# VHH binders against o26223: the designs that were tried, part 30

Target 1, 191 residues: o26223
Amino acid sequence: MKLLWTSQHIKVTVHIDGKVSKMDVLEAIKTRRSIRKYQDREVPEELIDKILDAAMCGPSAVDERPWHFIVVRNREMLEKIPEVHPYGAMVKDAPVAIIVCCDSSLEKIPGFWVQDCSIASQNILLAAHSLGLGAVWTGVYPLEDRVEGIRRLFSIPEHVIPFSVIPLGYPAENPGTRDLFDPDRIHLEKW

## First folded at step 18 (VHH)

Design XB25
Fold by OpenDDE, fold request of step 20:
Structure XB25 (fold): chain B 191 residues (1-191), chain A 124 residues (1-124)
Amino acid sequence: as target 1 above (191 residues)
Amino acid sequence: QVQLQESGGGLVQPGGSLRLSCAASGFKFSRYWMSWVRQAPGEGREWVSSISWKGTYTYYADSVKGRFTIARDNVKNTLYLLMDSLKSDDTAVYYCAKHIYTSKPRTQDEFDYWGQGTQVTVSS
C-alpha cells in the first residue's frame, strides 16, 4: 500500500534576507568552523545530496575515487556512534551524520586514499557551511579502535575502511571566525 | 520494552475539539521524533503530524493544517495532539508513532513502534 505521501516539498528556502546569498569559495573556507551543537531541525535530503555531490568533486589519486558515504539518520545509530567514538559525542545530537569510507579495492596507488577521503571530508564541511549547516570532522582512521567500532556498528565490509564521521545539522552555536593566517608558516623558495 | 499508549479519543460533534495524548515508555522519548498517524474506516493510514525531538519543529498534513496542533512534554514522556474544528473526515483511529529517523516521515516504514490507537469519531 503506497502511502501517497504527498511530499509537500517544504522548500526550506534558507532565506537569509530573501536572497540565497551564495558564499563564494573563499568565504566558505575562511568562515567555516567546527559546529558541535545542532538544532532539532531536519536536514533536507536535497541538502545532503548537494553535500555528497560536492564530496565527490574533489580530486583523487589517479582519479581512483575510492570514497563511499554512509548517510545516517537513524536515531539509534546516531546515539551509538559515541560509544565507539569517544570524541564523537556531538554525533548523537545531530540529525544526520555522514560516514566517509574508503573502498580499498578501488585504490590504485597505496596510501593515497587517506588524501582522497580527506578531500572528500573537507568538501563535505565546506559544502555544509555554504548551505547554512554546521558540521565537524571527527576522525576515525587511523585509530584502530574507532575504525573497528564503526565497522562493526555499520556492518562495513573488511575491504572498506571508515575514515571519518561528520555530523551535520543546522547550527545551534556560533563560534565566530578565526584568523588562522600565520606568516611564519610561509617559506619563500626555501626553508 | 517500548510502549506507546494513546488516549483522549471519543465522540465529538463537528466543530468540536479533542485532545489526544500518547504516553511513551521504554525508550528515551526526548531523543526521538514523534508522529500522529490516523486510519479512517476502509482507508489507508494517513500521516497527520510530526514533531521534532525537542518540539521546536512541527509538521502537518494539509488536511489538518491550521486545525491541529502537535506538542510534546519530554518531562512527562507524552505526545499530544490538539484537534480543533473537527470535521467528519477526521473520524479515524489515531496512532502515536515513534520515528526511526531524525526527520519528517516519508513512509510508514519509518516508524518502529506504534500505539494501539484511540478512536476519534466526529458525528452530528
Scores: ipSAE 0.861, ipTM 0.931, lowest interface PAE 0.5, mean pLDDT 92
Fold by OpenDDE, fold request of step 20:
Structure XB25 (fold): chain B 191 residues (1-191), chain A 124 residues (1-124)
Amino acid sequence: as target 1 above (191 residues)
Amino acid sequence: QVQLQESGGGLVQPGGSLRLSCAASGFKFSRYWMSWVRQAPGEGREWVSSISWKGTYTYYADSVKGRFTIARDNVKNTLYLLMDSLKSDDTAVYYCAKHIYTSKPRTQDEFDYWGQGTQVTVSS
């Protein structure tokens, strides 16, 4: 099934309590939390498409765009991810996970792919949050055991590097907001 | 080995009710979405209803909406279909099906295991 990506300008309308609340970017950033508990509710494909669109909107070094995404909805596969990812226990309870990968053959400048995939991963988290979903970044790279575990599990080619596993779902927890602002980490003109 | 066994089918008059059951074994039943699918004589398979793994979310075909109720007991590893206000057009073999994915099915290939089916006949 060829996902006909129609370039429709996805107006992200977040329906909170039946009102289309537009979450601004600062609100999304400030209020985002890692969510590790999910409802047994499916995530519509439309929302995943929006999230993936956002994931690919980030900058990359010299516009190399080295990222690939594996969308996992197979329950058996979701159940297996924790076997190779010790901190991925919540993945088995999510209705879907996105695995962010780097195709090393697309890398133009060595080493920047980590930044590129990080930006993509963060955009996934922010987009998910803005859409009323919960997600968490579970790191794969640079831990060799996790990289190889995910590689084997999903038959990922050697030149492609698994970077992160991001389970997503409607949240079944509310961890609240945190104020993480620390003025002691701000230096003016010099250290 | 995964097994799904349907029961509760039979002959009923129009307007009557039936309760189908599907006994599941050989897999972690509570971790999978489940569906009912039916096949009328000479017709293809038609999706009837789906239920989430915890039973919180249910989905119905338009043809059965308001008349059928899907339910599950994860302790008993059993799927149910309550059928009320039965019509002649509901005559079919009803199958229990296990989901591959944690979503409403889009196609018939999104099921990996099927029961043998139970016959439901609605006739005056």
Scores: ipSAE 0.860, ipTM 0.930, lowest interface PAE 0.5, mean pLDDT 92
Fold by ESMFold2, fold request of step 20:
Structure XB25 (fold): chain B 191 residues (1-191), chain A 124 residues (1-124)
Amino acid sequence: as target 1 above (191 residues)
Amino acid sequence: QVQLQESGGGLVQPGGSLRLSCAASGFKFSRYWMSWVRQAPGEGREWVSSISWKGTYTYYADSVKGRFTIARDNVKNTLYLLMDSLKSDDTAVYYCAKHIYTSKPRTQDEFDYWGQGTQVTVSS
């Protein structure tokens, strides 16, 4: 008899350190660090669903929501990303990567998709962090050779623009927090 | 090309032990999850155990928990199955299988390469 699983989608709670954890939003923002080393631990589909739900909660220009996401769990494909995206070398070491894309046919106000996809990308980073995962944003757009390389690798249509590749997994490093507040960047009333 | 070669099977008494090996070549072994899958006479294939690509996480079918141990040596590109407290129900051909994805398998379609298998026979 073949070992076939039913695809009945019943959502289950993912346990982190033996319980479901919640992180204060300011804590998440201030403690999130780029994580480039990952455990070989499976990232459950439920966590990816939560992360993408969070990504889609971001505001967008005129509510155009131009974003699309490619979830990559295929090890061979993860190994190939650095061949076309050299500053994404750590992607091959991750159990999962999310490619954030813009479908230009969904733009209602031309040119704001970069802001829209940036918001979605940052929400992915924060949601992953709040769930006990580590992630890093690796830039694709606007670098032409990276855009075309990723488009080719994942068969992305010409009207769809790969914006970022975000590898993620349970962290295998702890770079600590940083104090980056710089009051000289704050201007009152005018420059 | 990808090649998986199992060895270490044989005839053993109930309660005995065996160690299976799977020599891997033609791919970056240390980058992939690996599994053992078995097929008893006249039966379909049954998932036995899986191990993550660094070896940190291991998973077992309920039928073998506490008796079998999966391990890997990423320097020698070899997968192992340490089998203790063997029962007649463990009689099967044991296959080494390479995962496509970075997770515990759901179906046999999540393996892209299989070895030829090694026979384990548990007989009193």
Scores: ipSAE 0.632, ipTM 0.862, lowest interface PAE 1.8, mean pLDDT 90
Fold by ESMFold2, fold request of step 20:
Structure XB25 (fold): chain B 191 residues (1-191), chain A 124 residues (1-124)
Amino acid sequence: as target 1 above (191 residues)
Amino acid sequence: QVQLQESGGGLVQPGGSLRLSCAASGFKFSRYWMSWVRQAPGEGREWVSSISWKGTYTYYADSVKGRFTIARDNVKNTLYLLMDSLKSDDTAVYYCAKHIYTSKPRTQDEFDYWGQGTQVTVSS
């Protein structure tokens, strides 16, 4: 017998000044910024669960859902990531990191796992932002030295491919918003 | 070689005060959450207090709230426990413990290194 979760339409919201606040989806997309400085505040397991639930809501090629996630809270392991991932220096300063991986045995269409894991990674960033956390995507795949370094560090088997490392925590910086809309990138009917 | 060395324990009267210190070496002290844990005679270890790696967040067991204060000095690599209004039930060996994870502890298994402990005895 399969155990089913009861849906109660309960949303997690960021509390501001004692009030319950909700973030509009378009606002979340437009205001999310890469955050590389974090408070020494614990990130509750419940928030990580919500973020990973959101990650798994992404579409995938023919619903293959090839993703696996490693949640890293071990301080010693967080300190070691920059040794194999030089552009991930901020990971050692984060309370948590999520490693997004592909299990190649779950692929139904070869090669689309990159798009699938990219979607899951972006959903992690948006969900973290909506919960009052800050995060940044640090690239692993397709850089082979990074892939092998992360695989070795976390004992990831050969058929599983580490795609990204996403450090996250309560933000200790506010880089502000940007206006990046460029109408020259929009083509009507053809190029 | 990770070392944690507690000091400052002793005999005190009920209502008295003590300051415990824990000198840390052999690891990057300022990168780890730290805790105080105590063990009364014949009992298991009981979590007392924790502090985040920058010292911004502190947590206390209900039995010591308002009486004990945890603090850290990341320049001197030292953890402190300021104990006021001591009671006979506070009699225990007090241990300094290093966290594995970046969180408030749930079980004893979340500490990888312990000091040898310092005895606190509260009696008339």
Scores: ipSAE 0.644, ipTM 0.867, lowest interface PAE 1.8, mean pLDDT 90
Fold by OpenDDE, fold request of step 23:
Structure XB25 (fold): chain B 191 residues (1-191), chain A 124 residues (1-124)
Amino acid sequence: as target 1 above (191 residues)
Amino acid sequence: QVQLQESGGGLVQPGGSLRLSCAASGFKFSRYWMSWVRQAPGEGREWVSSISWKGTYTYYADSVKGRFTIARDNVKNTLYLLMDSLKSDDTAVYYCAKHIYTSKPRTQDEFDYWGQGTQVTVSS
């Protein structure tokens, strides 16, 4: 029985009318793509608030919640980010970016902040997608040049570590969905 | 240095039309949202209209909606305001303003550069 995986083209009908179609969590996870092209459309503050709310809902080690967020809408600053982030070229074309940071003073167990900020970053991506926005995770940590570049650009104190830069906007591309399931990566009981 | 220079103002009869222009220089014009703001005598500054950096999205104050059209030519680095069906209440100095943010302005503090303004007088 050949399970015809009908590639249901989930037409993400971007309803032009401000009604953000709610998608379920599995749909959000499975259909999320990195978006690097954006419309010249502003992102409402309400959506950013929802995204940030989601970002702060992830688990953290011993509930340390070490994350901070810099919301960047300043056009000049957005244009400067690619100067210190070689793979952040798309940031200059986004109407907004979120910089995820770790306050090391909040860390309770050394090293887990990376996981915590990763979870926060992923939640930003998923929330953005569920709200009809496109986003991409551009890594800052652990690359020292990027960390220091972003730190200097945004006057981030030494005890705070920039982790990721996430540009956001209404998507101007549709890369489609990918099937990333790999059964060879699943081991039962033993490797 | 950033420069914004308005032109096209003048005296017009009620019901008349004017076209304002704003010549921009000293920055990447096509990368910024732009707005028109006006100030009537004895009144505060009033936001009139805004346009996205590519010109796809436009916004208008209720007082001018349906009568005014904002446009831009990114090749010419010029912002326009087409004003139709002018009223006496439209009498003001009109300013071109550069956005700090990639969004519709919320306050007047969200502009970092202004032109000198052009006088529009609507009188019978």
Scores: ipSAE 0.860, ipTM 0.931, lowest interface PAE 0.5, mean pLDDT 92
Fold by OpenDDE, second read of step 22:
Structure XB25 (fold): chain B 191 residues (1-191), chain A 124 residues (1-124)
Amino acid sequence: as target 1 above (191 residues)
Amino acid sequence: QVQLQESGGGLVQPGGSLRLSCAASGFKFSRYWMSWVRQAPGEGREWVSSISWKGTYTYYADSVKGRFTIARDNVKNTLYLLMDSLKSDDTAVYYCAKHIYTSKPRTQDEFDYWGQGTQVTVSS
């Protein structure tokens, strides 16, 4: 990327496309952080496809796969999401967001959809990170005001439950890595 | 109401330069990618250049690479196109256009608002 300035202090930047970074699964898990600041850079559709593919590779109860995904790239819609999701302020700054939803009509066993959609959401985060993107899980369910807000905003049917909103983009922050290992949380054979 | 107003067009000789401006209002200008699109007489609209909402990323059609520079001033809500080394083939009405998405445009349908255009004529 090269920055050029005009005599009138007009910022001009020329972007050179780079290769996508890759990492193994353990590295992705250990180094993933919530990213809430994004570049004004386009996220290629190919990367979103890969992320969605990963999202659908997680297990689900009795293989019910109750998840649906709304890919939001419309800037106006992204700008509206924080209005119904107060902790989703960063969504308006992302070039794209994925809304993970559950279709209740696909449930074979009631209640496991939360786990299913959580797995899908986590896979989105890991996949995004492994592809050099930043993302954050913003919870929608089980807060009724957020659920209904997202439902109305995106005209989601009553039998479909919005679960999470995940903004994605090239990261504009580096929060570093954390060591979250806690041996006190491990119990052998019994509590 | 969203408004885009182009200015700066005119008659110029081959090899000359022009600076186009697009004044934007009625929306959060700094939150959207912007593009220049041109239409020559009897031809369809041709994408010319795009710029990211922060101005960090710029894209150009091959026909204008190295000659044109897109820029923006988000404080002034203004989009610019600096046109150098103008050719007769650059003769067209130039439009500024607002993006729907945070991406390089693929089709004309990815713009939701257009200016009225400004005429650029390159002739000896």
Scores: ipSAE 0.862, ipTM 0.929, lowest interface PAE 0.5, mean pLDDT 92

